VH-VL binders against q9h9l3. Designs and how they scored, part 364

Target 1, 176 residues: q9h9l3
Amino acid sequence: PRKMVAIDCEMVGTGPKGHVSSLARCSIVNYNGDVLYDEYILPPCHIVDYRTRWSGIRKQHMVNATPFKIARGQILKILTGKIVVGHAIHNDFKALQYFHPKSLTRDTSHIPPLNRKADCPENATMSLKHLTKKLLNRDIQVGKSGHSSVEDAQATMELYKLVEVEWEEHLARNPP
Short names: E, the ipSAE of ESMFold2; O, the ipSAE of OpenDDE; V2, 0.75 times the mean of E and O plus 0.25 times the DockQ between their complexes.

## First folded at step 17 (VH-VL)

Design GG28 (framework fv_fezakinumab)
Fold by ESMFold2-Fast, scan of step 17:
Structure GG28 (fold): chain C 176 residues (1-176), chain A 120 residues (1-120), chain B 111 residues (1-111)
Amino acid sequence: as target 1 above (176 residues)
Amino acid sequence: QVQLVQSGAEVKKPGASVKVSCKASGYTFTDYYMHWVRQAPGQGLEWVGWIDPDSGYTFYAQKFEGRVTMTRDTSISTAYMELSRLRSDDTAVYYCARGDYSYGYEFDLWGRGTLVTVSS
Amino acid sequence: QAVLTQPPSVSGAPGQRVTISCTGSSSNIGAGYDVYWYQQLPGTAPKLLIYDNSNRPSGVPDRFSGSKSGTSASLAITGLQAEDEADYYCQSYDFSLEAWVFGGGTQLTVL
């Protein structure tokens, strides 16, 4: 069996008017929700907008943050060869400048059985917050202090586990 | 009208630099990576690198690291590839090609190519 | 030279079937990365023929099919036609090189 991890990244705004999304935190959890990696990451460019309401990132977190190049190397070593679960995970991979095999990628924003369990249209893209509330009866991303990427990665893994058997069987019969 | 239009052929001397342009139209320029691929006469395809037009981030194949620079201008939906310290074995057709990042990685749209000839 | 291995040439008669192989390794196709195929007609840019191992873009005839197994992939062309004369390239991603990699190309001749 191939090992499985879940990932969630937080981005800050860099570039003109803070429009560019740059990696500023990454959390990775194992199948049981134990933290394998959780680091603040220093973008190579000047941070224009911390997007704190959403990211939870503040200037203080950058003081001992791991430089992007080093963090990327550490993260990729963890992801390589594993099934990686995420929510709208293409945004995380883009922030990492990384191509992960699609056959080893599980995106909880695009799993029809998961949406069906939440009484949502099968092909709609639902937020992690909505799916977690509907299916796990748990509130995440609460308040104005920003989101926890650890909490989001853990919720993402738990959501995937609700459909894992059905979805893995589907993928085995219908490879992407 | 989804297309990539490349600049015209260039003839350069060894040691010079060349800058090839690739103008995108018919789609949102910042939604796709722009890859550069070259092909020497009678030879196969060789990947040079990519640029993310949204972030300006770049990634180059190890062979070209230190000699290639990729940039873009979002105001005119144009990507550029500059190759320096040219050698005769850099003679090739240089292609730009669009690659999605969200749902697939395939190079689904290609420019017609720019022939760069390096000769003394 | 090329990271993925293809035969340099293949030939067939009109109406026949030909198969072009693409051999990779554990760092690319064997790591689960999808295989893409491109057709390059003489004097033209490559055109996407097959994506994600076996899928056809709009406009590609069903005579073209792709498959993948282990560290290798294959392109099959049935009902061979004169206009199929072209170079065919496979492509995948190599995580060790952190690079998109191509096969050396296969020249198809319709006799």
Scores: ipSAE 0.796, ipTM 0.910, lowest interface PAE 0.9, mean pLDDT 92

Design GG29 (framework fv_fezakinumab; at its last look DockQ between E and O 0.85; V2 from the best seeds 0.00; counts 0 for: pae E 2.6 > 2)
Fold by ESMFold2-Fast, scan of step 17:
Structure GG29 (fold): chain C 176 residues (1-176), chain A 120 residues (1-120), chain B 111 residues (1-111)
Amino acid sequence: as target 1 above (176 residues)
Amino acid sequence: QVQLVQSGAEVKKPGASVKVSCKASGYTFTDYYMHWVRQAPGQGLEWVGWIDPDSGGIFYAQKFEGRVTMTRDTSISTAYMELSRLRSDDTAVYYCARGDYSYGYEFDLWGRGTLVTVSS
Amino acid sequence: QAVLTQPPSVSGAPGQRVTISCTGSSSNIGAGYDVYWYQQLPGTAPKLLIYDNSNRPSGVPDRFSGSKSGTSASLAITGLQAEDEADYYCQSYDFSLEAWVFGGGTQLTVL
């Protein structure tokens, strides 16, 4: 059995009118929800839009934040060889400039049994907030000060655990 | 028509720079990574790096770091690869290739290649 | 040297079956990364033949099939046709090199 972790990243806006998403925080939790990594990360490009309402990131968090190249190295050492759980996880991997093996990736936004449990269409991409409320009866991403990537990573792991046995069995029977 | 159209053949002297273009059409340019792959005459394929047309983010193979620069212009759906301080062993066909990122990583669409010849 | 190892050549007669191997290591195929196969006809760009170990893009005949086990992958071609004469390349990702890596290529000759 391979070790499993869950990841969630926060992005800020860089580039023209802040339309580019750049990594500014990353949280990684283990199977039990314990924090393995949680750092603010300094993008190599000028931040145009902190997107604070959603990211929870403010200018003060960038003071002494870990430079992108160093943070990326630390994060990839944790992810390598593990089953990585995330929600719309391709966005996190893209922000990390990282290719993770598809066979070791679990995306809670694309697990049909999870949507089915939530009484949602199997092929719809449901938000983490919606699935967490529906299946775990918990409110995440509450308030106006932004999201917590730790909270999101923990919720993501718990959602996956609801379908883990069924989904791992499906993947073993139907390898990609 | 989904295609990648590359610039024409180039002949350069050692020490010069070359800039190859790759124009995308028939799909949303910013939805896919653009990879660059080269092939020396009679040899195999060698990956050079990628650019994310959406973010402008780049990643270069260690061998080319410091000599290669990848850019894009989203207004004309065109990616560029510039290689500087050319050596005779840089003689190769340079391909651009579209790489999926969201659902897979395959290079599912390739340009026809640009022959770059470096000779004195 | 190429990171993934392929035989430099393979040959077969029309109608025959041939198999092309692709041997990796623990940092690429052995780490769980998928294998991709490309066909390169003489004078042309490579074309995606197989993705994610065993899947075929639209338009690729079912005579082409891929498989993966451990640190290695294989491309099988059944019912060989003259038009299959080409170079075949396997590809995967190597996390240690942080690079997309290719096999050295296999030249298929249809006798």
Scores: ipSAE 0.810, ipTM 0.915, lowest interface PAE 0.8, mean pLDDT 92
Fold by OpenDDE, look of step 18:
Structure GG29 (fold): chain C 176 residues (1-176), chain A 120 residues (1-120), chain B 111 residues (1-111)
Amino acid sequence: as target 1 above (176 residues)
Amino acid sequence: QVQLVQSGAEVKKPGASVKVSCKASGYTFTDYYMHWVRQAPGQGLEWVGWIDPDSGGIFYAQKFEGRVTMTRDTSISTAYMELSRLRSDDTAVYYCARGDYSYGYEFDLWGRGTLVTVSS
Amino acid sequence: QAVLTQPPSVSGAPGQRVTISCTGSSSNIGAGYDVYWYQQLPGTAPKLLIYDNSNRPSGVPDRFSGSKSGTSASLAITGLQAEDEADYYCQSYDFSLEAWVFGGGTQLTVL
């Protein structure tokens, strides 16, 4: 079976008025939650809004940040060929300017059995924070220090593991 | 109506540059990637690259790196593709096509194409 | 030339079934990337015909079907009609090239 990893990215605001979301941190963990990758990433454009309250990114984090192009190469090398788990993962792939096979993608924001287990509508889009609290009885993304992409990636993996067997069987029966 | 309207045909000399425009309407311009695909006369389709109108992110096919520049103007929902150092084998119909990035990647909307002829 | 391999031409009589193959490799179709099909009528831009291997967009008749297996894909057209005469292209993504790739195209002639 293919290896499984979970990914979470933090973005900062670039471009006019900081409305453009640019990758500034990426964390990847394995099935057991071990960190495989965790780097601050320097966007190719000037950062206008660090979005610190959400991203946890501060100016000092960018001093020795890995240039985007280099970081992208490192990340893609890890993701290639693997089942990639994430929450609203399309945003992560978009930030990476990357296309991962749909058949090898697991988005915890779109897994009906996971929502059902959390007593949420199956077709609703629930936040990672909410699902983590409901199903893992753990608080993430607390305080004013911003998100931890490592913590979020680990939570995402743990959530998926709760429904892995059921969901993988579903996908096997319903291939695209 | 959802559509992509491209600029008119171009005739260029070798070594010159050409800039093709693609105006989107009927949908949110920034919700889709804009791909560029070309087709030489009597030949197949060839992907040139894409631009993310939202972020301005770009990605070019290796074949065109260094010669192609993709840009966008979100205020008028228009994407641009500029190809420089033109040669005869760049003669083709150039298409813009929108592509989803979320949960589908298909090119579900195409412009009518812009013929670019490169001849001495 | 093309990364994905298609037969250059296929033909059939009205009402017949025809199939168009699309052969890829381990770096595209075999890597799990979905296959897309486009129909290009003479003198027109390509039109999406099949997405995600086997799904039809609205307006595409159910006589068009797509399938994928291993490193290859196939487009099947049943009840062939005169208006089906066109060029057909398969498409996928190649992670090695980091590019969207097309087949060479197949010209379908309705006899």
Scores: ipSAE 0.887, ipTM 0.937, lowest interface PAE 0.6, mean pLDDT 95
Fold by ESMFold2, look of step 18:
Structure GG29 (fold): chain C 176 residues (1-176), chain A 120 residues (1-120), chain B 111 residues (1-111)
Amino acid sequence: as target 1 above (176 residues)
Amino acid sequence: QVQLVQSGAEVKKPGASVKVSCKASGYTFTDYYMHWVRQAPGQGLEWVGWIDPDSGGIFYAQKFEGRVTMTRDTSISTAYMELSRLRSDDTAVYYCARGDYSYGYEFDLWGRGTLVTVSS
Amino acid sequence: QAVLTQPPSVSGAPGQRVTISCTGSSSNIGAGYDVYWYQQLPGTAPKLLIYDNSNRPSGVPDRFSGSKSGTSASLAITGLQAEDEADYYCQSYDFSLEAWVFGGGTQLTVL
């Protein structure tokens, strides 16, 4: 069977007025929540807005951060051939400039059975924070010091496990 | 009404450059990648690269690295592909095609193509 | 050394079934990447025919169907008609090349 990992990324603002989202941290965990990768990443463009209140990224983190091209190579080697779980995961793949097979991608923001377990509309896009509180009885992303991509990736994997058997069977019958 | 309108045919000499334009209409230009694909006369399709019109990020096929430049102007919903140091085997029809980056990768909308002829 | 291999030509009589193969490798179709099919009529741009291995866009007749297994894909055309005479291309993504890759194309002739 294919191995499964979960990913979460934090972005900073680059480009005009800091509106472009550029990768500045990436965390990958295995099925058991063990950290496989967790690095601060230096974008190739000038950082206009660290977005620290949400990203947790500060100027100090960038001093010895891994350059984007090198970090991307490391990350892609981990993701290749695996089922990758994330939350609104297309944003993470876009920030990596990466195409992952659709059949190996799992997005916890768009799983109807997961929404159902949370007493949410099945086709609504639900936040990671909300699902984690409802289904795992945990508060993540607390305060205004920014998100932890490790914490978020771990929560994402645990959420997927709640529906894994049902959803994998559904996907086998209804390939994306 | 959803369409990609490309610039007209070009005739160039070896060593010159060509810049092809692709104007999008009827959809949100920045929501889709723009791909460039070429087809030499009597030959198959060959992918050249993509641009993300939102960020301006680019990715080029290895064969074209160092000779191709992809840009865009979001104010007029137009993508551009410039190919430099042209040679006779660059003679082809150059297509733009949009591609989704969210979860569907299909090229569901194509321009009519721009013939670039490289002749001494 | 085409990354995706298609037969250069196939033919069939009206009403018959034809298939067009698309053979990849472990770095593309075999890695789980989906297959897309395009029809190209003479003098025109390619048109999306099949996406995500087996889905048809609106307006594509149900006599066109696609499948994928292992490192290969197949386009089937049943009830062959004269207007099906065209070139057909498969496409996928190759993670080793980091590139979108097309098959060499198959010229379908309706006899």
Scores: ipSAE 0.521, ipTM 0.848, lowest interface PAE 2.6, mean pLDDT 91
ESMFold2 (binder alone), look of step 18: mean pLDDT 92; pTM 0.938

Design GG3 (framework fv_fezakinumab)
Fold by ESMFold2-Fast, scan of step 17:
Structure GG3 (fold): chain C 176 residues (1-176), chain A 120 residues (1-120), chain B 111 residues (1-111)
Amino acid sequence: as target 1 above (176 residues)
Amino acid sequence: QVQLVQSGAEVKKPGASVKVSCKASGYTFSDYYMHWVRQAPGQGLEWVGWIDPDSGGTFYAQKFEGRVTMTRDTSISTAYMELSRLRSDDTAVYYCARGDYSYGYEFDLWGRGTLVTVSS
Amino acid sequence: QAVLTQPPSVSGAPGQRVTISCTGSSSNIGAGYDVYWYQQLPGTAPKLLIYDNSNRPSGVPDRFSGSKSGTSASLAITGLQAEDEADYYCQSYDFSLEAWVFGGGTQLTVL
C-alpha cells in the first residue's frame, strides 16, 4: 500500500491584468492531518494581484518566501510515489509544473460518491467549503482574510476518508 | 476546424539557429500545453519540451537545455520553438502537439511537422 | 537510446492478431504513469490511437486495444488489415527525467 497525503496551494495573479495563476503557498498534510510542508513561495514573475480575499497572501509573506524552483523541488520529493489528495487538484499540479500519475491522484471535486453523500449532482464540481459544511459540519474559509491552505488540505483529507473504501474499490475495478 | 499549422521546411548550416512556428486554431489556445517532439530521419520520436501558453512557462528536456527556447504569442495563437547552435544530428522533422494540462495528458492533436535540415 | 523498449518490428497476415510490447521501469510505467499509443503512417504525423492505457479516441476501431501491467504495456491489433502497416509508438511520463518519454517504435508489416 502507498502512503497518502493531501495538498492545497494558494495562487496569486501574475502576468497581464493578473490573470495568470502563480504558486505562492503550498501546504501538505499526511493521512492524520499532520503538517508535512507549509511554505510561502516567491513566484519568478512580478505579482500583479495578491488575490488576498481568497489566497490569504499579502506582500509581507513574500519578503522571506522560498523561491519557486527550490520550493518545487521540496514539494515534488514529498509527492513522488504517494497517493495525493486535493480539491480541483489539477490547478495545483499546473502551478507546480508537475505531472502526477492519475492512478495515484484523488480529486475530491470529481468523486461522484462524495457529491452523492452531500446531496449534490454527481457530476457537478462543488466547492471545498460546501462539501466540508455538508459532510463534516465544519465551516472553513471563513471571513475575508483569505483561506488557510493548511485548513483546506486537512478538510480535503477528511472528505476523502469518508469515501476512501468505496472509491478505492471502484478504482481497483475501473483503473484510470 | 481544430488544427495546428506549422511553418515550412528550413535548411540551415551548422552553428545557425532555426525558429519553427505552430499556429493553433479551432480551440482556446491557452487551455492546452504545446509540446514539441522531433523525429530524425528513420528514427523514433523524441520529446523536446512544453510551453504553457497561458503563463508562458516552459519546461525543456535536459538534453536541449541551453539550446532551445519556447515562446508564444497569444494574440495570434502561435507557439514557437527556437533551436540554436545547430548540429548535423539536429536534422529532423519537428512537430508541435497539443496536450491537456489537467487529466488528459495525451497528445491528441499534432501539426504536420517541419523538416529542418542541417548541412554544410 | 529510447527510454521505453519496443520490438523494432512485428508482422502478421491479414485477419490475424499481433501484440506490440512496451517495457518501462519503476520511474515511468512502474510509477503508475499512464501509457499512450500513437500510429504513424509513412510520411505523416503521429495520430493518437490509445490513451490512458486502454481508452480509444472517437474514430479508432475496437480492433485496437491497450493494456498495462507492472512496468510494461501492450498494444493488441486484431483482424489485421493492409492499412494497419505503420510505425507504432508507446509513450509515458518519467518522473526521474521529468520528461515525456517514447518507445523506439515498432514497424508493423502486414503480409
Scores: ipSAE 0.771, ipTM 0.899, lowest interface PAE 1.0, mean pLDDT 92

Design GG30 (framework fv_fezakinumab)
Fold by ESMFold2-Fast, scan of step 17:
Structure GG30 (fold): chain C 176 residues (1-176), chain A 120 residues (1-120), chain B 111 residues (1-111)
Amino acid sequence: as target 1 above (176 residues)
Amino acid sequence: QVQLVQSGAEVKKPGASVKVSCKASGYTFTDYYMHWVRQAPGQGLEWVGWIDPDSGGAFYAQKFEGRVTMTRDTSISTAYMELSRLRSDDTAVYYCARGDYSYGYEFDLWGRGTLVTVSS
Amino acid sequence: QAVLTQPPSVSGAPGQRVTISCTGSSSNIGAGYDVYWYQQLPGTAPKLLIYDNSNRPSGVPDRFSGSKSGTSASLAITGLQAEDEADYYCQSYDFSLEAWVFGGGTQLTVL
C-alpha cells in the first residue's frame, strides 16, 4: 500500500456567536480505508455551538475527549512524511494549526479531472457529498444527526483513487 | 490600499515590556495569519511566531515562548506582539508580515518595521 | 545561528550571473517544504521575490529564478544590475522545530 492517508475533521463553533471553527473530532484512514485514528477532541476554548446537525458532536462526546494539544501531537505524528488527502483540506490543517508540504497535499475539492468525471464545472468547489454520490453511487452525510468523519475520510480516499494515476502524472509534469 | 502599518520606535530599559502594533487595511484581516519576524542590527531575519486573527490562536518559536504574547483586535484590524523581560539582545527591528494559509504560506506583505532599542 | 545555510556574500559584475545557495536538512527543505526568497534593500522591509520554490510574484523580473533539489535550494540572478545590490534571504518551514526558518542572508555586491 501507498504511504498515503485521508483525513476529515469535525468542527464546533467557538468564539463570538460561535463563528470560529474549532477542532472537535478527527478521523484518519489509510489507503485501503482502514481507520488509523478516530478521536473526539476537546477544544481549548468554550464551545458556543456544537453544530450537531453537521458535526454529529454532542456534550457527551466532550466528557472523555482528548485535549487539543495531546490530540494534535498524535495526529501530526501520523501525517508527517505522508501524502495527505482531504476535501477542502486547508480547513482541517487550519483547525490543527499545522503546515503540511504542498507537494504532499491532495485536495479533492480542487482536482479538475475529478469534477470533470462528475459532470461538474472543473474549477468549481463541489461538496464531498455530491462527488461521492455522482462518482461512487453512495449517499454520505445522510440525515440530520451529524456527519461521520470516518465515512467522509473513507469517501475522500476512494474519490482520490479514481484520479490518482492521472493526477500524480499531472503533478510530476507540473510541480507545485 | 493593501498595507500593514506598524507603531513607532520604542526605547526600553532591560526588564521592561514592549507592545508593538500592526494595523491591517485593504484586505480581510481574518483571512490571513499575521507573522512576526525580527532583525537585530546588521543581523539576519528571525521568526518570532504567528497569530490567527480569526481564532485568536497563536504559536511562538521556542526561543520566545514564555516571553512573547500575540493578540489581536478584529474591530480595528490590529495585531499586537508584546515581548516582556527585555534584554539588550532583544534590540531589533520587529516586522509584522501577512501569510496566507489556504493557497500558500509565503509572507507576501510586510510592515515597515518597528525599531525596539533596549539599553540601560 | 541560522537554521538554513547561505553564503554570507556573493559578488558579480553588471550583466553576469550569480547563484545564491540555501542549504537545509531533512526536517525542512528535505521534508518537502517549499522555499521562499526575499530581497531586502538597505533600510527597507524584506520583499517577496520567489515563492513555492520557483514562482515569481507580479512585478519581479524573470532575471530572478529559483530552484530546489533534495535538501537545498538556489536563487539565480542573471543580467546583474547595480540595483540588485541587496541582502537575499531564503525561508522554509521546519517540522521538527515547528517554526518558519530563515537562512543567514547573503549580501550581493555588484562591482
Scores: ipSAE 0.803, ipTM 0.909, lowest interface PAE 0.8, mean pLDDT 92

Design GG31 (framework fv_fezakinumab)
Fold by ESMFold2-Fast, scan of step 17:
Structure GG31 (fold): chain C 176 residues (1-176), chain A 120 residues (1-120), chain B 111 residues (1-111)
Amino acid sequence: as target 1 above (176 residues)
Amino acid sequence: QVQLVQSGAEVKKPGASVKVSCKASGYTFTDYYMHWVRQAPGQGLEWVGWIDPDSGGTYYAQKFEGRVTMTRDTSISTAYMELSRLRSDDTAVYYCARGDYSYGYEFDLWGRGTLVTVSS
Amino acid sequence: QAVLTQPPSVSGAPGQRVTISCTGSSSNIGAGYDVYWYQQLPGTAPKLLIYDNSNRPSGVPDRFSGSKSGTSASLAITGLQAEDEADYYCQSYDFSLEAWVFGGGTQLTVL
């Protein structure tokens, strides 16, 4: 079996009016929730909007941040060949400019059995915060000073583990 | 209708630059990557690179890095590919093709192609 | 040179079945990346025929089917018709090249 990791990225606003999402932090955890990677990342473009309420990123975090191209190389070395779990993970891959095989990708925002366990409509896109509260009885993303990508990655892995056996069996019979 | 409309054929001399346009209609331009693919006469398909119309971010195949520049204008839903320092072996039909926004895996819509001929 | 290997040509009679192979490696098809197939009639742009290994877009007849196993993929065409004469290309993504990659193309002749 392939190793499994969970990823969560934080983005800041670049480009006109800060409308472009650029990678500014990435956290990767292993199956047990241990941190494999957690770095602030310096975008190549000028940061217009730190989006601190959500990202938790402030100007001081950019002082010693890893430049995007170096961080990307480090992250891709960790992700390559592994099953990668995330929530709305297409946003993370887009920010990384990375294409991960669909057969090795697990998006907890699009797993119908997980929504069923949470008493949510199977095809709805539920937030990580809602699913974590409903299924793990934990509050994440609390307060107004931003999210922890480590906390989000850990919660995402735990959510996936609730449906792992059922979903892996489904995927083996119905390859994406 | 959902379509990609490309600019007309170009004839260039070696050393010149060419800029090909691709105008999208019938869908939200910023929701999909735009890929560029070329095909030399009687030969196969070769990927050149992509642009994300939302961010303006680009990624180029190693072979073309340093000679290709991809841009877009979101106000007119148009993507551009400029290839510089043209050689005779750059003679090809250049296609734009749409990639799936969510996962970037699908090339489901192609322009009709722009023939670029490089000759002395 | 093409990264994915296809036979340069295949042929069959009307009504018969043909199969076109697409051979990759551990960095593309073998890494789990999906395979796409395109039909290209002379003088036209490629048309998406199969996506995500085995799925057909609307308007593509069920005579066309795709499959994937290990590092390779195949396109099967049943009930061959004269209008199926075309070039066929496979495509996938290669993580080591960080590039979308194509097969060299297969020219199908009916008769």
Scores: ipSAE 0.661, ipTM 0.870, lowest interface PAE 1.7, mean pLDDT 90

Design GG32 (framework fv_fezakinumab)
Fold by ESMFold2-Fast, scan of step 17:
Structure GG32 (fold): chain C 176 residues (1-176), chain A 120 residues (1-120), chain B 111 residues (1-111)
Amino acid sequence: as target 1 above (176 residues)
Amino acid sequence: QVQLVQSGAEVKKPGASVKVSCKASGYTFTDYYMHWVRQAPGQGLEWVGWIDPDSGGTLYAQKFEGRVTMTRDTSISTAYMELSRLRSDDTAVYYCARGDYSYGYEFDLWGRGTLVTVSS
Amino acid sequence: QAVLTQPPSVSGAPGQRVTISCTGSSSNIGAGYDVYWYQQLPGTAPKLLIYDNSNRPSGVPDRFSGSKSGTSASLAITGLQAEDEADYYCQSYDFSLEAWVFGGGTQLTVL
């Protein structure tokens, strides 16, 4: 099989009234859940809203954060040529200004067999927190101090592994 | 009606700048990337770059980096491409085209094109 | 120069089949990126003809079909008609250039 990684990103608010989502942290894990990349990232624009309740990002994390252009280069080198797993992954790719091949992309928010295992409608978009609780009996994104992108990436990979054999066979017969 | 309406033809001298507009209607402007593609007379299509109307983020083809600037105004659903230090070989029809980010990457809607002529 | 290679011209008689090749490399089509095809009639903007290698937008007749293998793709036109006379362009994404890239275009002449 081709190498597989899972990614999760955290965004902060930039632009007028903080309405623009800008990358502020990225975590990438390998198939076994080992961390390959985890850095705070400094947006090129002024941060208006840290969105700390969701992102876990605070001003102190920006002090030695990697500038966006440099972080993007590092991240793309890790993703290129690999199967990339994520949850609502198009948001992460958008924040990275990156086009990944659809044939190498796995989005756990849009895998019908995964929803079926969780007793959810096959074509509904379920949250990562819900699927992880139903299928792995694990609580993630707990508390009000923000999410861990490492925790989210690890959970995403574990969820994908539950349906990997079935889904890869489906994709081989029905290429995206 | 889903459409992209571009500004009219321009005639410029070498060394000048030109700014082409592309007004979107019939869809949510911020849900699609806006690409710019040019075509010199009798030649093929050449990608110039793209802008994300939602974030304002841009990526330009290496050939145009330093000479092209892409911007947008979300209040009027309009994207702009400005090309500076014009040369005679910049004479081309400049197209805007929308591309999806979440469901597919194809350029499924194109403007009619804006002819930019650079001559002394 | 064009990043994807197409023959500059192809020709056929009405009712015949023609194919237009599009040759890429390991940084674009060979990396798994999908191929798109556009038809450009004289004096008009390009029109999306095929997306994601082999899919047709609404309104494109089924005599147009696309395929992809390895680092290359092809567009097939069956039952060739006079109105098919146009320029055809393939397109993909190149991760090394970080750019959307086009073929040089193929002029189809209906004899």
Scores: ipSAE 0.788, ipTM 0.906, lowest interface PAE 1.0, mean pLDDT 91

